# Designs tried in a protein design chat: VH-VL binders against o27280. Part 82

Target 1, 266 residues: o27280
Amino acid sequence: MDSMNVPEVLEIKRIVEESESVKTFIFSWDFRREVRPGQFVMVWDFRDEKPMSVSLIDPVRSEIGISIRRVGEFTDRVHGLSEGDLLGIRGPYGRGFELMGRDILLVGGGIGMAPLAALADEATARGMRVDALVAARTADELLFLDRLEAAGVNISTCTDDGSCGFKGFAHERLLTLEENHDMAAVCGPEPMMFQVMRILDERDVPAQLSLERYMKCAVGICGQCCLDDTGFRVCAEGPVFWSQELSRVREFGRYRRDPAGRRVPW
Below, E stands for the ipSAE of ESMFold2; O stands for the ipSAE of OpenDDE; V2 stands for 0.75 times the mean of E and O plus 0.25 times the DockQ between their complexes.

## First folded at step 3 (VH-VL)

Design e7 (framework fv_libevitug)
Fold by ESMFold2-Fast, scan of step 3:
Structure e7 (fold): chain C 266 residues (1-266), chain A 122 residues (1-122), chain B 110 residues (1-110)
Amino acid sequence: as target 1 above (266 residues)
Amino acid sequence: QVQLQQSGPGLVKPSQTLSLTCAISGDSVSSDSAAWNWIRQSPSRGLEWLGRTYYTSKWYNDYAVSVKSRITINPDTSKNQFSLQLNSVTPEDTAVYYCARVLRYSGAFDIWGQGTLVTVSS
Amino acid sequence: QSVLTQPPSASGTPGQRVTISCSGSSSNIGSYYVYWYQQLPGTAPKLLIYGNNQRPSGVPDRFSGSKSGTSASLAITGLQAEDEADYYCQSYDSSLSGYVFGGGTKLTVL
């Protein structure tokens, strides 16, 4: 068994350009180190280290993929890399999604589709029926549509500006869709996830939600990964949480905290 | 595989309503993988998108600002077609009118009808 | 006037490389995919490039697209006589909440 706390230097085998701002970096992976959809890895460019969700898990090809949105200095540097270049990877970390039932709904916003794409692959491989609601601000930010279609996923899209599919937000589109699912998995901006969670809760559909903003600590248990009112440690107990757990968290979907610990609205 | 077939009058009098239909084969007008569009082409305005209709549990329409007050695009699921109605036409509405499909995945106008020349004249 | 700006004409001889530009703004090309369409005389436009640089099945690899900032370009290498056509770029515009087209470029093969 390989140590999860030491970065392994891996060669970038292939890069898929998902959009102008998102790339998927694909690596050969030794599956003696188990990886599940919903888990994340720490990506090290030999200067800085950031948590990234695993977006492709392919034990047949012995590959994993990590999808990265260009949003700052670290991600700009990583986006400048080419096939054959090296990155440090350690992990995986966190709790993955659990699959239940036979019919599932995925609701993803922007880069939040990354962990859900991996989950879609696992669910379809198990013979489950998968509906995916893929949401983005604009058409060019809709991710993984070709991959989901190739996997046999039933896809609905929405964009805030109407440039592709339903014009509106994910929760508005969800209100027009059928209620028949055994489980849902949700990942995207926290306000979107909060609205989606409320609808699924009213429909009595158990949902798992992935909290991207709390993937700060990837080693051991630390206070930086705690949620308000519950004390959950995201890096140890998350980033995936059941909707019933999140319904008790006062800050979920309502406010966040700045570096001083003060409440800031979304 | 997918084909669009247009029909309608080639001559419309000023102030009247222009009406065209687009029949779909190889896809469903109510499929939520597609939006159904009308586009026109004239020497003075070039290619101009007019609007679209699409289904995702209910019907939605979007219209270009330039024609929004005069235009209606309607689906007909029983005939697997959609129509264009443009009210109060003027000579400036003289154009070749195309129906076209946009796929949600690519955002491209990937299938076009044959085009219908509509002349607005007395 | 068209929202996206193209040169009204372009020309080349067989075997040459020709490029056709398409200029927009942050509300369209700067934020959204660019598409290219070929229109032969008397026919409907045909999709040539989608997603800035992708070719549909059946489009030769001598056609390529690129995008930088608020501008896009269609390149045709190994120009053929049958490439003589009108070429249109297209994007989406968030301020108009609708699709927008370039004015078209008439390509003449000399």
Scores: ipSAE 0.006, ipTM 0.440, lowest interface PAE 14.5, mean pLDDT 84

Design e8 (framework fv_libevitug; at its last look DockQ between E and O 0.03; V2 from the best seeds 0.00; counts 0 for: pae O 7.7 > 2, placed apart)
Fold by OpenDDE, look of step 4:
Structure e8 (fold): chain C 266 residues (1-266), chain A 122 residues (1-122), chain B 110 residues (1-110)
Amino acid sequence: as target 1 above (266 residues)
Amino acid sequence: QVQLQQSGPGLVKPSQTLSLTCAISGDSVSSDSAAWNWIRQSPSRGLEWLGRTYYTSKWYNDYAVSVKSRITINPDTSKNQFSLQLNSVTPEDTAVYYCARVLRYSYAFDIWGQGTLVTVSS
Amino acid sequence: QSVLTQPPSASGTPGQRVTISCSGSSSNIGSYYVYWYQQLPGTAPKLLIYGNNQRPSGVPDRFSGSKSGTSASLAITGLQAEDEADYYCQSYDSSLSGYVFGGGTKLTVL
């Protein structure tokens, strides 16, 4: 099997409805092919292909999970699938999260919690203390709370409308949290990540952040996911970056490029 | 209180099939929050995990590589039990066999059967 | 022979502190929780410690677990005669895709 060029056709083992707009598709996985939290796969529905983060890594049950938010035509089709249906999976790709220290802070927004949920499982399995700040616009958009709780994660919730937990944004809630973490992992809307990174930098907390960009090849060839000034390819050098790396990326938190290569502000 | 009660013969001849049953009380064999396991213990090999069965929308089985070609673990929902079959046994398969539960999001065997000594002898 | 390595025996007098070590690798203890079991003669193993250092209900606080890197340790303080038993460490190994145990330690109370 050539994970770089050929998608493996896999049967959807089961589907978990995480929220109204998010489903997790679970597949059997041969763990001779390693996968790390923060890495992504290319999901192929035999018409189109999109990058998706791995949200579940379970070597015990030989399963991986891919959480997909319904946001367009591709995801609409995928959300229409049932258990037993087939999808093409290519990968994994990219640089995943690294775990260091004893205490880790996870800060996630919306679907950004997907890779962080996988990281939480690994961290807790390693005996780390895991604190998670889970943010969403509303309570019904908060993801993986039961799963995180079951894993022993200390959860703080944040919602824009105050329907659950702290009323406000993730960076505002972060300002109220204790400063006793060895490292942080962050994933969510880029404006959120930008603000969170600044706070973590001020606190001298090493941080890793997962970026989302348009990716086509996933193997660092096409250049569609290149970041301005640095030349970083999100699919190859990322999607997980250290805060020090992102500090060199001018576009971070400011704009991104669309499929046509145009600058689109956040 | 969850309890596991084992049953089956304690003597098996070489080349025959070892068969054991584990009855579950206080939990369901089809619980999506548990996996049901077989483990054996011998002086020569120590504690050895053999395999498991569990239900998550459908039934799944995982087996240790050492016995994969010879082992079958089957659930019985009607009796709320699960069984072990080990084919083509040899004296090396002589051991105390245990059934045990593992909960979701844990790697612990938190509930054990009483154990069954199975001797392989002609 | 066992994936996880334990000393075959340990001993102590009543009231003493004893420790039992368990060594593994990055594919097991280094990546997964460690569990400890107490086995009395003629009985099934009993879960003693879960999640590296957590005690189930009914387990005295004189039992404690710790993990560092690829090694774990069980500590028993205030050793009592009733603590004489076999102790096993357990984890999961990703390379073997299965649960793994230590070889066991026979603890004798002198």
Scores: ipSAE 0.022, ipTM 0.515, lowest interface PAE 7.7, mean pLDDT 92
Fold by ESMFold2-Fast, scan of step 3:
Structure e8 (fold): chain C 266 residues (1-266), chain A 122 residues (1-122), chain B 110 residues (1-110)
Amino acid sequence: as target 1 above (266 residues)
Amino acid sequence: QVQLQQSGPGLVKPSQTLSLTCAISGDSVSSDSAAWNWIRQSPSRGLEWLGRTYYTSKWYNDYAVSVKSRITINPDTSKNQFSLQLNSVTPEDTAVYYCARVLRYSYAFDIWGQGTLVTVSS
Amino acid sequence: QSVLTQPPSASGTPGQRVTISCSGSSSNIGSYYVYWYQQLPGTAPKLLIYGNNQRPSGVPDRFSGSKSGTSASLAITGLQAEDEADYYCQSYDSSLSGYVFGGGTKLTVL
C-alpha cells in the first residue's frame, strides 16, 4: 500500500510515437506492484501531476507503458521529453476491467483505445475471442491497430470523415456489427460511450465503461465524482463503471463539469 | 479457485446471539474486487439477503432493513474470513444461513458456502 | 416477504418448454440486471443466468433468460428430469439499497 502512494522517479526507457498527437512512454516496472488493464497512474513532471491510463502491461519485459495525448500545457511539456529523461510515477490506482465469458467487444474512441489495448492483450492471453471497434475522427487518429492485429484481435474501424473503414460514429457502426458478445468494454468521448452503452443495454450485453473524468475521484481528489442527480456515490470504484450504474446517471453523456464543478453541455 | 467454508453452532437459544464464520480461500477478504454477503433461507421467507461487507479504501457494511438493528458483519483480514452476528434471536431466525460472494459491478452471487442450519429453540 | 414476484410452482414433461416469470418494479428489474439461481434439494443455490440472459460456463443452452420492462423470464427448453428444482430470480433494488429475491418457483418434472 505505502509504495503505491509514494511517487517513484523513473527513467523514460522508450518512447513510441503512436500518432502526431499521441506518444507512449515506456518504463521499467517492478511487478511486485500488480497492474491491471483499466488502472491508471499519476504522472508527475515535477510541476503538475495528472492521471494517465496504463496502455501497456508487459511482465515478460518488466515494462509498463503510458499513452498520452497532447491536449494542454502538462501534456505538451511531457511530449517534449526524450528517452533518458525522468518522470514521477505513483500508483496504480482505480478499478481494473473484469473479464468474463468467452467473447468480448472492445469499443474505443481516440485515446480511449489506450486502456483497451492493455485489456486486449490480457483477454487474448486468456484465450478469449476479441472484437475491437476502433473509432476516431480521422484515419490519422486511429490508435493501436498494428498492436491489436499482432494480439490476434478482430478489428473494425470507423471514422467520422470516412477516411478509414465505416463512415460515421462508433454507435452507428456498432448497429451494423454482429451481436454475439458475453461482455463489452468501452472507452472514449463520453457522448460516444453513452450511445454505445444504450445499444449494448438493448442487446443485454454487460458493459464496462472507463471514464477519464472519474480517475481523480478514485484517488479522492476530484469533486466531479459526486452523482447528485441519482444520489449514488460510485467515485471510489472508478474509472471503470458497469453500464447499469451509468444508465442511472442523468449527466452521463449530456453534461461535463468545468474545473469549478459547473455543468456544461458536451 | 475461490471457496467459502462456514462454521459455527447450529443451535442457539432465544434472546442470545447467533454467530457464524465464513473462511475464504483463493481470494482475499480485503480484495477490492468482491463483496462478502450473508443470505438466509427459511420455508416461510425464502431467500433473504441479510447484509454485506467489502473493502475499497476502507470497510463498508450494508444491512437489510429487516435485520439492521440486530446484525453485525465483520471482516477479519488476519484470518481471511468474515462473520455474522445476529443479536436477540427468536424462533423466526431459524433458517439455513449461507455466505456468498458478489463480484463488484455484478449483482450476482457467484460463489456460495455450503450452508449452516441454525435452529433457534429452548 | 419477497420483493420480486414469481409463480410458486411450475410443471412440465420431459422434452417440453417451461417458462418461469419474475415481476418487479422500476427500482429493481426496471433499472438492474436479473439473475437466476437453480437450487437442488439439500444444496446451496447455483448461479444459472447472469446479466438478464448470459450463462456461466457449464450451464447448458437449454436455459435462457430474457427481460422486458419490469419483468423477466427464465425459459427451459428440452426439459429433463434433473431440472426438477427450485428456481429463484434476483436483482438489486435502489430504493432498498440491497439485493432482492423472488419467492421461488418449484419446478416439477412430471
Scores: ipSAE 0.005, ipTM 0.399, lowest interface PAE 16.8, mean pLDDT 83
Fold by ESMFold2, look of step 4:
Structure e8 (fold): chain C 266 residues (1-266), chain A 122 residues (1-122), chain B 110 residues (1-110)
Amino acid sequence: as target 1 above (266 residues)
Amino acid sequence: QVQLQQSGPGLVKPSQTLSLTCAISGDSVSSDSAAWNWIRQSPSRGLEWLGRTYYTSKWYNDYAVSVKSRITINPDTSKNQFSLQLNSVTPEDTAVYYCARVLRYSYAFDIWGQGTLVTVSS
Amino acid sequence: QSVLTQPPSASGTPGQRVTISCSGSSSNIGSYYVYWYQQLPGTAPKLLIYGNNQRPSGVPDRFSGSKSGTSASLAITGLQAEDEADYYCQSYDSSLSGYVFGGGTKLTVL
């Protein structure tokens, strides 16, 4: 059946306030529709539709959680909703993270920790040792720390203003951390991911990075999510890419495209 | 409504191979979201995890250190089943054997087979 | 031998609160999730608590789990006759590279 291409109207079961600006919206979910960390859904508020990362995957309670940062008109409207209100969900879409080895490093910036929180649960439950570098501008914007600690994750923090943990950027903190990981998963602001990718590549750590681009169809037919020089479609071939795939992408970390397709510097 | 149905002999002589099969209904042995496990229970040792098999891009197995030299777990995609073989059994291997599903992201043993008592005796 | 240590028995009267402890180490409970299972006589174990303190659908809220350091606890409030069962804790152990269980606790409801 074609249920992935048509939004399913779902009731908001619970709302978790993760920070002043971030809420997690929890929905009942039938896990015959498989969901993997790193995949995304399109959230429809009956006026507009935006891609959002899955941050909670709980097949035991038949629940998924979608974390949304308030940044504009669409997210303002969604943040104004209450438990019992309705949203349209279509998906999941895209390629999720693959786990390998015994030791994994997560590097997340801001809301980029959302898909990594889901991955941390899987990795810890599989018996992997999980280190997480959680980055934000300020201490108040560090996300999912209690959840990661409950999962047994070893947490390092950094903030741009030094209000919690290391003062500086994620890649600067990464240089001071252990280099003994079998893989890494990275999600956050693209300039951060570019710098982190370079360090991980130099260390020969296999890395997967989750990209954001403008999306409309989410199934690869409209071309809105394409990358320069490769023709990769973020909604079809990504949003999770291996670092070696991204090393051949001229635009990654250097510029982006707005909804009209125009190049915009980072 | 996922169910696990076990089959296999309940009596095995010492030094022989214990062999059990677990049939899956309502899910696929090759599901990307699950791992398929064998666990045994005896009065002297309680519950013991023996090993698991699962599929991502290929088949993987993980075995408990205590039995790693004697155990094999095999998937069968055509029959939607997975098996346990435990070689060179002794009376200490007498137990109720369970197959169980583990969901990938919660890693809870959420669905168990009915159990098969296997007695190792001359 | 069980890797995780539980008391072999516990008891209580209807309506009471009872707790069942589970003691481990930094290689298991200290680093990984704790799970609890209920086993009625003659049946397979049933998942009771996952992810330290989460309940599956259909498990009454009088069952709760907690974890502190290398120890975990299952609490049952409002004890009922049908709670008479064996209870097992479970985690993962990095030194053994596998799942590990407690020895089980036989709960008697008087």
Scores: ipSAE 0.372, ipTM 0.755, lowest interface PAE 3.9, mean pLDDT 87
ESMFold2 (binder alone), look of step 4: mean pLDDT 93; pTM 0.937

Design e9 (framework fv_libevitug)
Fold by ESMFold2-Fast, scan of step 3:
Structure e9 (fold): chain C 266 residues (1-266), chain A 122 residues (1-122), chain B 110 residues (1-110)
Amino acid sequence: as target 1 above (266 residues)
Amino acid sequence: QVQLQQSGPGLVKPSQTLSLTCAISGDSVSSDSAAWNWIRQSPSRGLEWLGRTYYTSKWYNDYAVSVKSRITINPDTSKNQFSLQLNSVTPEDTAVYYCARVLRYSEAFDIWGQGTLVTVSS
Amino acid sequence: QSVLTQPPSASGTPGQRVTISCSGSSSNIGSYYVYWYQQLPGTAPKLLIYGNNQRPSGVPDRFSGSKSGTSASLAITGLQAEDEADYYCQSYDSSLSGYVFGGGTKLTVL
């Protein structure tokens, strides 16, 4: 446990520009430390430390990748780094996705495709049929399409502006897709995940959803964490949850909390 | 709490340009979780969506087919507002104009401005 | 004309159940969520129902939505005087690539 909690200083081996706002940073990884899709690592730039989902798991090349969207001061600094620069990495942390059955649906919005891309690789390696619904605001923000295609994934796209695939939101596109999946995995903005979960529940498709905002709890940097109204313990159970668990959380997809703890509609 | 406050002239002559502004408080016009919309309401056509502007890595606009050739919607990040310009107005453009927010991955107009009555008459 | 069809008026007495219909096609209601808005005289529309059947915070349980095929309905149970307003349905239309509204229903509480 100590080894996982001590950051290793790793060299950035390769940087892939996924979009104008997203880069994947690739590092050599010792696969004696198991890492699974849905888990995250803590990334340290020698000033601040932030949780990032693992988006590439490649035991053959002995590499992991982390995909980072530019959203603030920390991520802007990391985006300014080059191949050969150093970052501190510790982990992995959190509960990964579980796979069952023969057919899986992936529904990803924006950077939420990052952990799902790693899951797609594992699912295809296990011989599962993988259908992916990849959603973004614009064509320029659709992530991992070439990688998913190379893995043999059946891809559907949607963009808010109609610049690629279906014009509309992920849940609107999902209503037009086939219903016959043994399970689903969903990651993206919480309002999208809520709408998708409702449709999957009506279709009796068990789903796992990744709540990236709860990754901080999994490393013990909060005292006690509960999802509102259920008393559900997120520190031991996140970031991946079954839809059955989330369906009893009144806040999921309906409200967020501001810094003062007040309920704010999405 | 998010609030939208509209301003602009209430009387426009035929063939001129209608110009309105919507000021945003409690959210950012460049927020990647929202799209900013203009909707009008008239007795003859009811509620009619005109268009929207929204930010990802860059700004995008969508416009209703009925007004696409005459309409421009522009954000102003420094003032945290967005505007509507509608060219070559006719008396049929007489309506109450509303600005409104749609949250990403939702079709709901969850926050509305107070509305501005615009009369197109000589 | 409006893309979605609503009855122009509806009425009821206090305590009654009132239903307002909204009819569309496969390119709108048949494929997309339906939303409902309440407009009191002299005010902007207010979101009443989203995602076919969900209520925002502050909307009483008396209001409910449903959707079947290419049609949707707003139901108001235990009708109250303050429910007197105009009601609008809204969806998205793939053939128009835009948001579409019903013509509105003026609800009178007798």
Scores: ipSAE 0.000, ipTM 0.432, lowest interface PAE 14.2, mean pLDDT 83

Design f1 (framework fv_cemiplimab)
Fold by ESMFold2-Fast, scan of step 3:
Structure f1 (fold): chain C 266 residues (1-266), chain A 118 residues (1-118), chain B 107 residues (1-107)
Amino acid sequence: as target 1 above (266 residues)
Amino acid sequence: EVQLLESGGVLVQPGGSLRLSCAASGFTFSDYAMTWVRQAPGKGLEWVSGISGSGGYTYFADSVKGRFTISRDNSKNTLYLQMNSLKGEDTAVYYCTRGDYSYPFDYWGQGTLVTVSS
Amino acid sequence: DIQMTQSPSSLSASVGDSITITCRASQSISDYLNWYQQKPGKAPNLLIYAASTLQSGVPSRFSGSGSGTDFTLTIRTLQPEDFATYYCQQSYSTPYTFGPGTVVDFR
């Protein structure tokens, strides 16, 4: 039997306040259950279960971290927990990021920096040169800058309102940055990822993108975990996809789906 | 139980073409990268080609780049290696294996022998 | 490409001996190093990944160590079934290169 499908009740070992709306919950982890950046786990508060990306993978300390933004009842309840409290963790699920080459560009927006922070740790440990473009609406929504700097990552920032770094969107900032990377990894709002993907494609940089919006539903719920035109199920085939796969998806960057699976413009 | 079963290995003349297949069972095929590794008679292991779980990314050893292509049919749980412009140095047992950098090559098929000779 | 070397190329040992095989990478590969065992006429099987983590079902007499460029595989209290060829392999970057192998035979 697959032990990944049985929730493990774990004690919250440490909580890191990343911002006013984001916390990272750290747990001891048995790495016989391998975890890679880009994978997600199901977090169970003994009432509801929600998918969350893994943001810290530390085999030296035998720890994983899960970063959660406060956006609704479930996340509000989880944010109210303290060190020593219990949560159920099931997984990991999904195919994580693949690393190749010597130089990687990370492009993250908001909470999308969470899985990319874990990837940055792995890439730097691997000896890769890591450049990160960290984007948010405002300065207080820029995440993991201290972790990235401590890891030796070359950081560029941008905010929509100009409160930190470049004033503008991630793709506008990307146009002003060095073009030479062996690969890229992108995670954030889908319209941002679409624009970034187009630039990277023109630069002939292979990119992997994480589709967080579809992780909110269980595999097999009609329409919600599928990409239009391709039938890909994000939980089974993602959440990480190569840019050439997403270029064939008419839905990507153009519209989203509601809980009934109906198309809704961005 | 995870099983990988290669087929298609035969005697081929230099310059010829051949397609190898690997039938996978016992796991969710699309969740794993797949790889071909070869071994010439009496020699060591040589990585040949890999493909991501979705099939969206493929990668090759320089010795086969431009001549070999890797593909997969996730609906049939099958991995393929199309070999063109075969050379004597391509003579080897070809193994299908599951994995890449994040999932070590943890399961291997029995291998299929390709002989390139006139 | 990352080049992998192994030492020795062959090793003669008796049942009950402890043996060590070394593997060297031409550049740092962190802990992205795997060890495989291959018996004559059979496919390889995974022994160790991430330099030091034993694959499920592998006997505890096998152990791996190292990081960066230098790695070792140790087999304590060698058993008859351990006479085989052993390969190291880097999974740091493509192409995923293997060492030339170490043949462990009996004295």
Scores: ipSAE 0.005, ipTM 0.425, lowest interface PAE 15.0, mean pLDDT 83

Design f10 (framework fv_cemiplimab)
Fold by ESMFold2-Fast, scan of step 3:
Structure f10 (fold): chain C 266 residues (1-266), chain A 118 residues (1-118), chain B 107 residues (1-107)
Amino acid sequence: as target 1 above (266 residues)
Amino acid sequence: EVQLLESGGVLVQPGGSLRLSCAASGFTFSDYAMTWVRQAPGKGLEWVSGISGSGGYEYFADSVKGRFTISRDNSKNTLYLQMNSLKGEDTAVYYCTRGDYSYPFDYWGQGTLVTVSS
Amino acid sequence: DIQMTQSPSSLSASVGDSITITCRASQSISNYLNWYQQKPGKAPNLLIYAASTLQSGVPSRFSGSGSGTDFTLTIRTLQPEDFATYYCQQSYSTPYTFGPGTVVDFR
């Protein structure tokens, strides 16, 4: 318990530039404190603390990676750091992905590919067949394609503008894919995940979805993480939920919440 | 070693309710999907219901859907089957098993007999 | 739902015999086929999974083969403890359907 709630100051071992707006920060990690795909850590820059999904889990090299998109003051400061600089890390927190069956479909939008990249590594190591649908606004925003290819993942891409792969949204591309899967894992913008979930439900494919947007505390004691109809707290009971659990959530895909917990439209 | 122990099977009247329990030991319970399989006296095996390791995904045979619910308490290493609106054709030995999809039903409990009769 | 059939429904055999039981799926299930043994008054136990992989602790006289829709369980040099009912089961998709069973009786 203490090892999860006390930040450990870690040196940035390596930085990988994933795109113009995304970097992966790699740290040495003691795997006596287990980490699973879908879990998150709190990243502390000695001013502010923010939840970030773990995108690389490598017990052989004793390393974890955390992928961060540049979207505001905190992430701008972290993006300004170099190898050798220090960050505070505490965790991991939350429920990770479960793997079932022989084959898995990954559907990721933008930075949502980060936790799915870690899951792809675990699924491949387990001997599963992995198919990934990678979605973004433009070709330059598609993430982890080289890493997925190196892992032996079968990749389909789509971009809103048609600059790479299918022209359109993830759910539109999914409708053109014919292969059945034992399960799926989905992470990305909430409206995209809602549409993908509906298609997978119609195909009777069990799906897990990761809801990371509104995490406000690492321990799950804050009401700002609560979902409307179920009372699920993303940081305590998520961020990963099965599609059956999400089918009863009124706000999923319809609204988001501001820092005060008020509903605002997408 | 892996052990599964069912309990709760008794004689119940048609239309009655009953909850079965399965106590698991010898493995990390939350890492495994769990399943209930039943066998009517002198007949074959019928899959009844399954639940994912986290409890977030549940599945049921059509014959019990809407009447039975499956749940688990990972803090107590216990699987449950809540049986409502019981019918004579529900009379069977109920087995707790470990497994789902790519994982065969590799461990079975001894079973607990449920008899639905007047 | 995927329907499973087994042949024969019963057979009589003597110790030392070699026997074969067949299992057929109503649609292709690749190699997601398991075999179970059930002795009178006892719970079933897993013999074979993935059509041909022997479960740990199961004697080598048991073997499985097949893929797609047609599968076989073979028991070489039948022993007294092998007189039991044998079930195939598909693990390709829910519901996880079992065959009706094959009773192996002493002749």
Scores: ipSAE 0.075, ipTM 0.606, lowest interface PAE 6.2, mean pLDDT 85

